VH-VL binders against o27280. Designs and how they scored, part 274

Target 1, 266 residues: o27280
Amino acid sequence: MDSMNVPEVLEIKRIVEESESVKTFIFSWDFRREVRPGQFVMVWDFRDEKPMSVSLIDPVRSEIGISIRRVGEFTDRVHGLSEGDLLGIRGPYGRGFELMGRDILLVGGGIGMAPLAALADEATARGMRVDALVAARTADELLFLDRLEAAGVNISTCTDDGSCGFKGFAHERLLTLEENHDMAAVCGPEPMMFQVMRILDERDVPAQLSLERYMKCAVGICGQCCLDDTGFRVCAEGPVFWSQELSRVREFGRYRRDPAGRRVPW
Short names: E, the ipSAE of ESMFold2; O, the ipSAE of OpenDDE; V2, 0.75 times the mean of E and O plus 0.25 times the DockQ between their complexes.

## First folded at step 12 (VH-VL)

Design Fc17 (framework fv_azirkitug; at its last look DockQ between E and O 0.88; V2 from the best seeds 0.00; counts 0 for: pae E 3.2 > 2)
Fold by OpenDDE, look of step 12:
Structure Fc17 (fold): chain C 266 residues (1-266), chain A 121 residues (1-121), chain B 107 residues (1-107)
Amino acid sequence: as target 1 above (266 residues)
Amino acid sequence: EVQLVESGGGLVQPGGSLKLSCAASGFTFRNYDMYWVRQASGKGLEWVARIRSKANNYATYYADAVKGRFTISRDDSKNMVYLQMNSLKTEDTAVYYCVRPSYYEGYFDVWGQGTLVTVSS
Amino acid sequence: ETVVTQSPATLSLSPGERATLSCRASQSVGSYLHWFQQKPGQAPRLLIHDASNRATRVPARFSGSGSGTDFTLTISSLEPEDFATYFCQQWESFPLTFGQGTKLEIK
């Protein structure tokens, strides 16, 4: 087994509160171990292990950041940690985003903005024009706005309740935007991504979408994250997919499988 | 627009007290650590105090020169940061700046206009 | 604490000339060295962060280089608005410390 598959015990260097439910944990990172936006790591709190997207990649400071939303027992424990505490991290795993062109559109919902924020940093560093549509249920749930602004990203916000920006869903806001981009990167609730993908396809904008599925091994062996019809493993062939790939995935935007392997509708 | 506005500076006698205020706007204040930095006339810059965000339990840190005399605090509900200065000395005379670090606290990216504190008999 | 020393104290040049400012740390600060520009009666303005990254809206004529203990700020061709005092600052360890500044004045 590759040494990459053994969790490295790392000290939490800093904790940043992104929202009431989201915290970013920052770690020292040896960049001889390459990491790309869109890839994920397995986070181990010495009891359980969960896949988490990398939200910060800082080669200057030799740091990475992992943004975690509080949604269950594992994340509750992690959110209770302080600077100086330890976590196990193995990876990175999966296929990350590819950048192309000069203009990129980011469409993110909720915690889906985590990998997109990392992508935004890379894109802006490369001199690309970055537009970001940031969606959330409420204004308080909008993530990374100040960070994105500081990076030079042009931000458009969307909230379900209209507390900030466009009142409505991300795909509805997208329909009001006429400008096309060279490529798009999308991450968020799968129903959102499904609608956004359709719009982008109609506009002939190449799009990459990051999927979230139940993952156990992260190394393409257990098959728990396999997508129906294609046999794609989200941990190996993904989590980032091109829209053309996802068009072949019957379950996309319709249902997912729970830890028991049962179909659960979105 | 991101903005920091200091107030509360003035003339005070040695041994006196003064409280500085800084009003923040245009960014998610609660997510940031905040700093005070001072500059004596014609001199360099000196870090004074740091207060962490709520996520880090509002921990405070001070330069040795002001430890035990100065207290930094914040009110996130009002987007305010304060500097209570007690037992003031003539060497505390300076322009005091409220300063915001970068989002993940790597460098100082936003400065207020500063407020002048003069300690003189 | 890490002491940061700038040189020269004063630099007299003419518009159009190249300016080279030095900053030295008493111990290695990696790339955690930042540059600020300050004009009379104004607050410092971030110019370069992390040794070589230009801050937002900073002209391309400004560049930073160096790592460890020795750093350089270069202005390729001076504009009239560039005559000011420049400070370097380390963020490797607390307490955070600043250089004493280099005054760039018009010859």
Scores: ipSAE 0.840, ipTM 0.921, lowest interface PAE 0.6, mean pLDDT 95
Fold by ESMFold2, look of step 12:
Structure Fc17 (fold): chain C 266 residues (1-266), chain A 121 residues (1-121), chain B 107 residues (1-107)
Amino acid sequence: as target 1 above (266 residues)
Amino acid sequence: EVQLVESGGGLVQPGGSLKLSCAASGFTFRNYDMYWVRQASGKGLEWVARIRSKANNYATYYADAVKGRFTISRDDSKNMVYLQMNSLKTEDTAVYYCVRPSYYEGYFDVWGQGTLVTVSS
Amino acid sequence: ETVVTQSPATLSLSPGERATLSCRASQSVGSYLHWFQQKPGQAPRLLIHDASNRATRVPARFSGSGSGTDFTLTISSLEPEDFATYFCQQWESFPLTFGQGTKLEIK
């Protein structure tokens, strides 16, 4: 499609404050340009451009939703916008989730629930049984609970501070849950994803994990989204990877990179 | 369990005032826009007012028939929606419903049981 | 404003029959047309949203169809509890407007 790599200027149709730090921005969307759960878009505020997860995919209403966490200058500016204001959107990009079987487990930490909420909608529409483990630091940061419940998702929660649900980390809660899923989809902080992936691998549950890397071009040319040792580009070959693909990545879960490319511990 | 419970209806003379309340429970109230819809006896349904969530600065919208006379408001700390009705007319006689839309809006999802307002001299 | 008109005003049928209720908008509302059921003394209940999507806990015998200006609610085999008044409602633009209702009565 000729326009995929050029931002389209779209009017913000609706804004929902998902939490104190997360807003969902909804746009009209022509679904001749298909979108799948797990793909991302580049959001342009006319000064800077950042990758953001697609969290709502609604072909019936011709709408998409993009959930954005306030974490810096770009996202602060976007959070200050109102309905009717404009943003540039290019995409979608990347490899989305593949659904299989009848029973799926979703494990999401913080904003990582965004692509999983879209996947939950698709899975429930197909008649799958969906269990979701929704994790955050505090109760106020748990995302999409009302939406997931309305879709018929079986929700378990955990918070670092114990303010809602299980007190502790997502992988600790996962150890207390049933082991009978056909597949899992995981998205959140990389340390959480690493620990969850280990448990799922031991249970022989096929897992797909969505990774975030520093990205500029979204088409795999600049190399800033590459994984160590594999040559995978998150924007081109991911962001969704099977756990088996990630098992060979030396840096996954062990360290991160700062904007200058230096290894730093998690 | 999602619930909306209206109160404050009653008999009022033309030109009078009345304040309706709606208590919400079982959902994350602060994230939703909220609505009032009314139904006159033996008639259809009529949208009356809308109040937006905090994300849209609690903006308010009114049907033409009530603009300037009715004020919708909300208190997110108490999970309450209100409808202040002033300068009431006999044509305002109706059952008033508090209504929650779908999460991202687009249709009316949950209705209260309604409270009757009768404007008669 | 978008005027929504329902027909027929009253539909008399017996249990087990198929009911077909019509809703027409004065201008296109796309798929933003919704159906509600209301029994005497009760609040409306959402049946169908966005023209054809059944709401939670609504029996499969209810179906909706149409787009643009013409919409249909079909009840494939009437049950005794289905005799009620049905409203359609558009959400394409404000003011949000409802049809005047179709009363589905027994006999």
Scores: ipSAE 0.440, ipTM 0.758, lowest interface PAE 3.2, mean pLDDT 88
ESMFold2 (binder alone), look of step 12: mean pLDDT 94; pTM 0.953

Design Fc2 (framework fv_azirkitug; at its last fold request DockQ between E and O 0.85; V2 from the best seeds 0.00; counts 0 for: pae E 2.6 > 2)
Fold by ESMFold2, look of step 12:
Structure Fc2 (fold): chain C 266 residues (1-266), chain A 121 residues (1-121), chain B 107 residues (1-107)
Amino acid sequence: as target 1 above (266 residues)
Amino acid sequence: EVQLVESGGGLVQPGGSLKLSCAASGFTFRTYDMYWVRQASGKGLEWVARIRSKANNYATYYADAVKGRFTISRDDSKNMVYLQMNSLKTEDTAVYYCVRPSYYEGFFDVWGQGTLVTVSS
Amino acid sequence: ETVVTQSPATLSLSPGERATLSCRASQSVGSYLHWFQQKPGQAPRLLIHDASNRATRVPARFSGSGSGTDFTLTISSLEPEDFATYFCQQWESFPLTFGQGTKLEIK
């Protein structure tokens, strides 16, 4: 309970290279600390601490997996680690996805597929039909295809360069797919999520979208993760929001904030 | 269509050598560790060797019975796993299976058809 | 090394009957115990992983149970295609070890 706010030092049990830029790090986990798809953890490399989505939740093996894209100094250092090396983990934090109905659509862009892969495992375990639209810039960046196929997920792909599947953006591919889902879960670049949300709202498909914001405390105290029109804190009231909640947010899909709170374009 | 196809089995004399190959298809081969498992006639199954993916520097591991005599290797550009078998003994006579584990490991989920190695004069 | 022992060595039953196959590990393997089916001239096929999780496209009549050292594979109502040899295998520690098999024969 109280240890959720202090990093627990855990040994890296296994590393899997998901792509040239994404690795999954697997840890033993005591599931008395409940973990839900869509929640995140703070990963500490003894110098810096960053939020990362949980991509694997396996109570049978007492394991969690955390997928990390190499994008800067912190993630470069973490990608240089080996099995047996140590990382600090605190959490989980945030509101996860809620499943409903029998047919779910997942729409993931890039690393945004990480929390959706965990959700796919839960949905298939419940006997739901799962369709996934997996988007990336190139074929080499499409994540979790083998894992999703093994779970019985029906996969559609799109790539910006057309190297695999539909050539174009996720929302363009979505327009060419059937409209028969009970709910959707969306995670990826915010501009993509905005466009996908518009289509799903028009189709009356209940949608949950997972947002990322700059975080410092992860427990809602510092205010760094707030959405400006609602006062929602991504770490406390999210990161998963219903589309109705996000429709009231002027900021969503239009700009982002840097660590100093300044508005910058997507 | 996930598939593993072994080849290179045959009859060899004790002390001889043989190289087995395994062609993989239908999955992202480079992300998986790969295994050889053997089965002697009328016996159970025995793990022989493991080769790690590139993420783990292609590290290799062997059962005690074959250490120093067998070498596992892989070529990710060709989706191939190999088992070089030297100083063969009659006890090495078995069907050799190329095996893929589950994605994050923990159980064997895909087996090849096997290739028979017979070590006899 | 963890020794995995199966019993019985041979089980003779008729279609429609319930089959119960046992697997015992010489030390605890937690839930890291897997079951395979093998027909003559074929490679093993995964049935159950992690003691109780049915692999894809494995019929619901197959079920697994147990933890620690004692494990059971149950086939609730035998079909003609179920007469085969069954192996259990542990993945708690290297070397990975298999049982010697239970041959399920038609009576």
Scores: ipSAE 0.532, ipTM 0.792, lowest interface PAE 2.6, mean pLDDT 88
Fold by OpenDDE, fold request of step 13:
Structure Fc2 (fold): chain C 266 residues (1-266), chain A 121 residues (1-121), chain B 107 residues (1-107)
Amino acid sequence: as target 1 above (266 residues)
Amino acid sequence: EVQLVESGGGLVQPGGSLKLSCAASGFTFRTYDMYWVRQASGKGLEWVARIRSKANNYATYYADAVKGRFTISRDDSKNMVYLQMNSLKTEDTAVYYCVRPSYYEGFFDVWGQGTLVTVSS
Amino acid sequence: ETVVTQSPATLSLSPGERATLSCRASQSVGSYLHWFQQKPGQAPRLLIHDASNRATRVPARFSGSGSGTDFTLTISSLEPEDFATYFCQQWESFPLTFGQGTKLEIK
C-alpha cells in the first residue's frame, strides 16, 4: 500500500481568515512529497473525510495551505478548530494544472480561487505574466486579492451585485477584456466555468478547468466521481481537465451527481 | 493603495496615558494580524504588541517592557488598530509604528509613517 | 529571547563599492531572518525576507544569504540612495527581535 494513501495526522500551524466563510489552514509539509497547484488532498477530521484543494504551496517554509469554505457539517466542524488542533491529511491526488507560455489568465469564482492562487504563485515565480479575473457574489466574498497583488498579479474583479469591480458575471467581464493569453486556468461554479470556456475556445486560448464532484476514495476505484458519457474520474483523470476533454463531457455545466447518484442541476 | 496612518502621539508626563490609533486602507484588514513596533531616537526597533485576527479570537501579545501597561485592540468594522498606553515611562519615548505582516509569511511588509510619543517631566 | 547582533555598527563606503553587512542570531532562526532599510525620518522598508528573497521593487544589487545563525546582506555596487541604516530581524520565535542596525554612510 502506497504510504500516500494513509492519512498523516498533522497539526494546524496557522489559521487565516480569508473571508467570513473561508479559512486557510496551514500545515507543515514534507516536500519530498511533491504537490502541484490544482491537486487536492483528503482532509480527515476523524469523523468524516472530504477533498480539498491546496491553496498554498511554500517550499521555502515547508508549508502548505488548504482553504476551506464553510458549507456543511464537516466544514462547520473544521472551522471550529484552532491552531494546534489536529487533522488527518492524505494525498496529494489528481492531475494539477500545467503551465505553458508566458502569459496566463486565471479566472476564478468564490472558493475556486483557492487552487488558482497557488497556481499564480508558481507562475509568477517562473517569471510569467499573470492576469487574474476574480469573481464573487459580493465584495466581501472576493478571495486572495491582497495575496495575488503581493505576488505581482494583475487583478480584475467582478461581483454579482457590483459592490466591487465589474457588475456582473465572470464571463461577462471576460468579454470586455481584449487581451489574449497563452493559456487560461479556470475554477469556480460550473456554470461560470462553462461560459468562460466557451469564450476562451472562441478566442483560441488553451484552457484548463478544475471540476468539483463528490469523491470518496480519491484513487479512481469507487467511481463516485465519474463523469457521464466519458467515464472520466475527477479524482484520477482530473480534477483539472483541458477544455477539449470537457467538450466530451455532456454533464459539464449542466448537472452533477449527488452522493446518492441522482442528477441534480446546478 | 495599501496605507497605514498612525495618530495620537504627543507629549505626556511620566505616569500619564495616551492612546494611539492606526487607520488601515487598501487591503483586507480583517485577514491580518496587526503589530506595533517602536523606535527610540537614534536607536533600534522594538516589537511592542501584536493582536491576532478574528479567526484567532483577537488574541493579544506584548513585549515584557510594556506588559500590564499597554493594551492593543482593533476594530475591524473601521479598519482601525489601537494602542492604549498607561503608566507611561520616559523609556517609552519613541516613534510608534503600526505594521502589517505579510499575508501568510512571517515578515513585516507594510509600515506606517509612525507617530511620536514623548514622555517627559 | 533570541538576540540579533549586527556588524559593523557603521560602514563607510563610496558609491560603486561593494557593501557586506552581517547579522548573527544567538540561536538558530532557520531562514526566518529579514532585512530592512531605513532612511532618516522614514519608516523601515523591507528589503529581504526569509534570508534570501528580495522584496518587491528592490533592486537586484541587493542580495541576502545565510541560514541558522549567520546572515549577510550584500549590496554589489552602492548607489547614492543606498546610504541608510539597515536592520535585520528574526521571526523564528516571539518576542520578535531586531538587530541594533548598521549605518551605511558615505565616505
Scores: ipSAE 0.897, ipTM 0.941, lowest interface PAE 0.5, mean pLDDT 96
ESMFold2 (binder alone), look of step 12: mean pLDDT 93; pTM 0.943
OpenDDE, look of step 12: ipSAE 0.846; ipTM 0.923
ESMFold2, fold request of step 13: ipSAE 0.529, 0.490, 0.509; ipTM 0.789, 0.777, 0.783
ESMFold2 (binder alone), fold request of step 13: mean pLDDT 94, 94, 93; pTM 0.951, 0.947, 0.949
OpenDDE, fold request of step 13: ipSAE 0.896, 0.894; ipTM 0.940, 0.939

Design Fc3 (framework fv_azirkitug; at its last look DockQ between E and O 0.90; V2 from the best seeds 0.00; counts 0 for: pae E 3.1 > 2)
Fold by OpenDDE, look of step 12:
Structure Fc3 (fold): chain C 266 residues (1-266), chain A 121 residues (1-121), chain B 107 residues (1-107)
Amino acid sequence: as target 1 above (266 residues)
Amino acid sequence: EVQLVESGGGLVQPGGSLKLSCAASGFTFRTYDMYWVRQASGKGLEWVARIRSKANNYATYYADAVKGRFTISRDDSKNMVYLQMNSLKTEDTAVYYCVRPSYYEGYFDVWGQGTLVTVSS
Amino acid sequence: ETVVTQSPATLSLSPGERATLSCRASQSVGSYLHWFQQKPGQAPRLLIHDASNRATRVPARFSGSGSGTDFTLTISSLEPEDFATYFCQQWESYPLTFGQGTKLEIK
């Protein structure tokens, strides 16, 4: 087994509260171990292990950040940690985003903005124009706004309740935007991504979408994250997919499988 | 627009007290640590105090020169940072700046206009 | 504490000339060295962060280099608005410390 598959015990250097439910944990990272936006790591709190997207890649400071939303027992425990505490991290795993062209559109919903924030940093560092549509249920749930602004990203916000920006859903806001981009990167609730993908396809904008599925091994062996019809493993062939790939995935935007392997509708 | 506005500076006698205020706007204040930095006339810059965000339990840190005399605090509901200065000394005379660090705290990226504190008999 | 020393104390140059400012730390600060520009009666302005990264809206004529203990700020061709005092600052360890400044004045 590759040494990459053994969790490295790392000290939490800093904790940043992104929202009431989201914290970013920052770690020292040896960049001899390459990491790309869109890839994920397995986070181990010495009891359980969960896949988490990398939200910060800082080669200058030799740091990475992992943004975690509080949604269950594991994340509750992690959110209770302090700077100086330890976590196990193995990876990175999966296929990350590819950048192309000069203009990129980012469409993110909720915690889906985590990998997109990392992508935004890379894109802006490369001199690309970055537009970001940031969506959330409420204004307080909008993530990374100041960070994105500091990076030079042009931000458009969307909230379900209209507390900030456009009142409505991300795909509805997208319909009001006429400008096309060279490529798009999308991450968020799967129903959102499904609608956004359709719009982008109609506009002939190449799009990459990051999927979230139940993952156990992260190395393409257990098959728990396999997508119907294609046999794609989200941990190996993904989590980032091109829209053309996802068009072949019957379950996309319709249902997912729970830890027991049962179909659960979105 | 991101902005920091200091107030509360003035003339005070040695041994006196003064409380500085900093009003923040244009950014998500609660997510940031905040700093005070001072500069005596014609001199260099000196870090004074740091207060962490709520996520880090509002932990405070001070330069040795002001430990035990100065207290930094914040009110996230009002987007305010404060510096309570007690037992003031003549060497505390300076322009005091409220300063915001970068998003993940690597460098000072936003400064207020500063407020002048003069300690003189 | 980490002592940061700048040189020269004063630099007299003419518009169009190249300016080279030095900053030395008493111990290694990696790349955690920042540069600020300050004009009379104004607050410091971030110029370069992390040794070599220009801050937002900073002209390309400004560049930073160095790592460890020795750092350099270079202005390739001085503009009239560049005559000011420049401070370096380390963020490797607390207490955070600043250099004493280099005053760039017009010859």
Scores: ipSAE 0.854, ipTM 0.926, lowest interface PAE 0.6, mean pLDDT 95
Fold by ESMFold2, look of step 12:
Formats: sequence, C-alpha cells, structure tokens
Structure Fc3 (fold): chain C 266 residues (1-266), chain A 121 residues (1-121), chain B 107 residues (1-107)
Amino acid sequence: as target 1 above (266 residues)
Amino acid sequence: EVQLVESGGGLVQPGGSLKLSCAASGFTFRTYDMYWVRQASGKGLEWVARIRSKANNYATYYADAVKGRFTISRDDSKNMVYLQMNSLKTEDTAVYYCVRPSYYEGYFDVWGQGTLVTVSS
Amino acid sequence: ETVVTQSPATLSLSPGERATLSCRASQSVGSYLHWFQQKPGQAPRLLIHDASNRATRVPARFSGSGSGTDFTLTISSLEPEDFATYFCQQWESYPLTFGQGTKLEIK
C-alpha cells in the first residue's frame, strides 16, 4: 500500500522524550511518498485519528519523526506506547513551508517548534543562515535545543517565567532581535502567532504561519477545517499560510472552534 | 560546550572491581541513550554497553564479553553515566570511553577523553 | 555478529598524495557505516556518518562512498595532520562493531 489516503500501519522504531509532555515517535518511511516541512499526517491509534506535524524528515535513514504533546485521551494513549507498537499513518497532507532568500527566522512556541525543526534541517542543508526564537512557559518545555544547535542554528530563547533566556512572550523577545531576515516561519499558540505576525508585517519580513484547526478527512472534502470569510481549508490550502493570506481572515488570533464548530476564545 | 568526562580508572587485580563514572555537560542529557566503548592498547575499538533514556525505560544492553560482569546505569538528575565492572579479567584492560550518539541515534557523535583500566596480577 | 574488516592494515604515503581506505562488512549494513579518525593519545573523531555524509567541520578532502558490504574513505590530497589511524564502524545491528583500523603513516 503506497496510497497517501489509506493508513499504513507502521511500527514505532524509536521514542524520544523531548520534554515531560512531548515525545517524538520515529518510523521507517518510504520516501516515494515525499514529505515537506510543515505538512502533517493523520495518526491513527485504531480508535481515533488526529493530525500531527512531521518534525523529522530523514531520507538518508528512511525515517520520519512525529512529535506529539500529551493533551488529552488520544495523546495519552499514544504516549503510553512502546517501541515495536503499531500506529496507522496516512498522508502527508497540506501545504508545507516555502524557503526563500538566505536568512530565515524561525519563531516557535511550545510544540509549534516541531515543524520548524524539520524546516531548520532543510534550510541549513540549503546553506541558509537560520535564527530560531524558541519560546515556552518554562525552561523544561523548550524543545529541540540540542538538535537545533547541532544543525548550526543560532538560538534565542524566551520563557514566560524567565527560567531560560529572555523573560516574557515571544513577540516581546522579537522586538529586541535584529530586523534583517529575508523570511520568517512561525508556529505555536495562535495568539502568539498573531502578535508575531504583526511585528513581522511592520518590518516587511515575508512570513509563513502554520495554523491548527479541527480536521476529519484531511483531504479537503468534509469542510470541517475551513476558515471564516475565505473558505480556505486548513488541510488543503494550509496548514501553512503566508501572512498576507491570513490578513484576510478575521478569526485568526481572536478565537478558535471546538469539534462541534462553536467559537471559543483562545 | 558539549563535554563528557570519564573517571574511576586504575590498576586492579584479576577478579577485582571498579566503577567508572562519566560526567556529561552542555546538552540535554536525559534525552540521549548513552554508551561505553573500550580500546585495548594499540588495538581496535569494542562496544561494551548501552543504556537507553527514560522514554525507553532505561533498558540496558551489553556485549557478550561483559554480560553478567558489567552493569551500566545512569542518574539523570546528576547527568551521570556509570559502568560497574566486576570479576575483571586481564582482557578487560583498555581505555574506556563514554560516548554520546547523534540526536535520535544512528552514529557516535561525542566521545569523552577516556579512562584507563589496567587489570594485571 | 557483523564483522567489519579494514584494508590495508598500514598505508605509507606522502603529503599531497591521495589515500584510499577500504572497509568490508561480513553482511549488508545498508548505508549505516561510519568513519573515525584517531590520533595517538586522543579519542576517536567522527569524520563520515552514513557512508558519505561529512561531519561538521570535517574538510572537503575527506569523502566516503559505498553501500551494502563495501565502503571506501578517500582523502584527496593528504595534509600533515591526516596521518593517523582510521576506523570504520557499523550501526546496522548489535553488537555494534568496528574495523581493526588502518594506520596512515608518513613514507
């Protein structure tokens, strides 16, 4: 089975605990199914299925990695698995990040660093200079620092409680950084991404932001991932959008939708 | 700066015991599997032991030559790896290296300076 | 157990010459073969991982090739600091095994 629309049942090759709440699950992968940073897969535990961003893309070793934060019943069950256990994976889906220029800024909050870590690997392989602003509530929740350092990424950190790096929010740290990037890639809590987008727009830095929305089909036919006002489907036209595309979306940064479609505040 | 520093080597008689230590710094120690590799004087390298991270229940693996005699362990709160060596034999004489693999494994990335263990009567 | 055999045992060359070191595995290791350099009194240093990928800060004169059972390390033009012992090592299966080494000496 080589179809991206039917789950392939794969063994977990390796598990790495990135933090107390985040684990990376590594699988063998046939790269005839190409994967790009910013794309997602649907992970199936034989009871439920959820979208997860790809965090590792390694064609040399024929592996992909999926980083999953424990946030509820599905992710609790997946975190309880061991190497050798099985998961279904279908995909990849969605529009990934596009690289441009020679200097890229990555801004990641929490688990949002997962797709940005994959992008950092691609950017450094292309010879780009990569700066990353890695944000979390506490030092223990900063993700992928060792991996990014090994890739040659210039890391700045910020934590809400000041336990590592700048004390404060990611957008506050961003105001203190140099303004000389050709592009930026942003992923994290949507309120953070909105504030970061505003700063980058004022600086005329082209930015791509990765959104999360509720998904069922992942191929664009059910309509559950649509954005207000535009009809954009996050699973088909996104999850990565340019900032100018998002400027037309009134819900971005203001509210989210639960599985029943109700508007709820962030 | 990523650093691994071994200690605890020395001269011991056959049948004796030693405990090696490896102090790690400059990286997130708890996420890595850790290894011991040894090298007899003027000879090749031999993998000795592996201990996995907490995510994999600290599982341990040993080369056949040391099974039942050596025990690898770790203390994530102190960033330490240990190798308890019992029932030492003259063929255990070597420089012992603490080694960190690449992130997500696949090759040996960082080596300590080594500590010499000499077993002779 | 996968036995890794290196040849030659000793290679005597002059600065500026090209060195070719061989590594053979007793069964296929795919691309999971790595090369290390070791100078006397020092720990091994990673040169090449996964058959052909240079490690960080390794000069371009070092290159690796091969897959399956036969691998080579090439140093295109020897510098004085390149005279050392070189090891290959497989990571396909446990026990992880190293070749016995090739000593590269000044002629």
Scores: ipSAE 0.462, ipTM 0.770, lowest interface PAE 3.1, mean pLDDT 89
ESMFold2 (binder alone), look of step 12: mean pLDDT 94; pTM 0.949

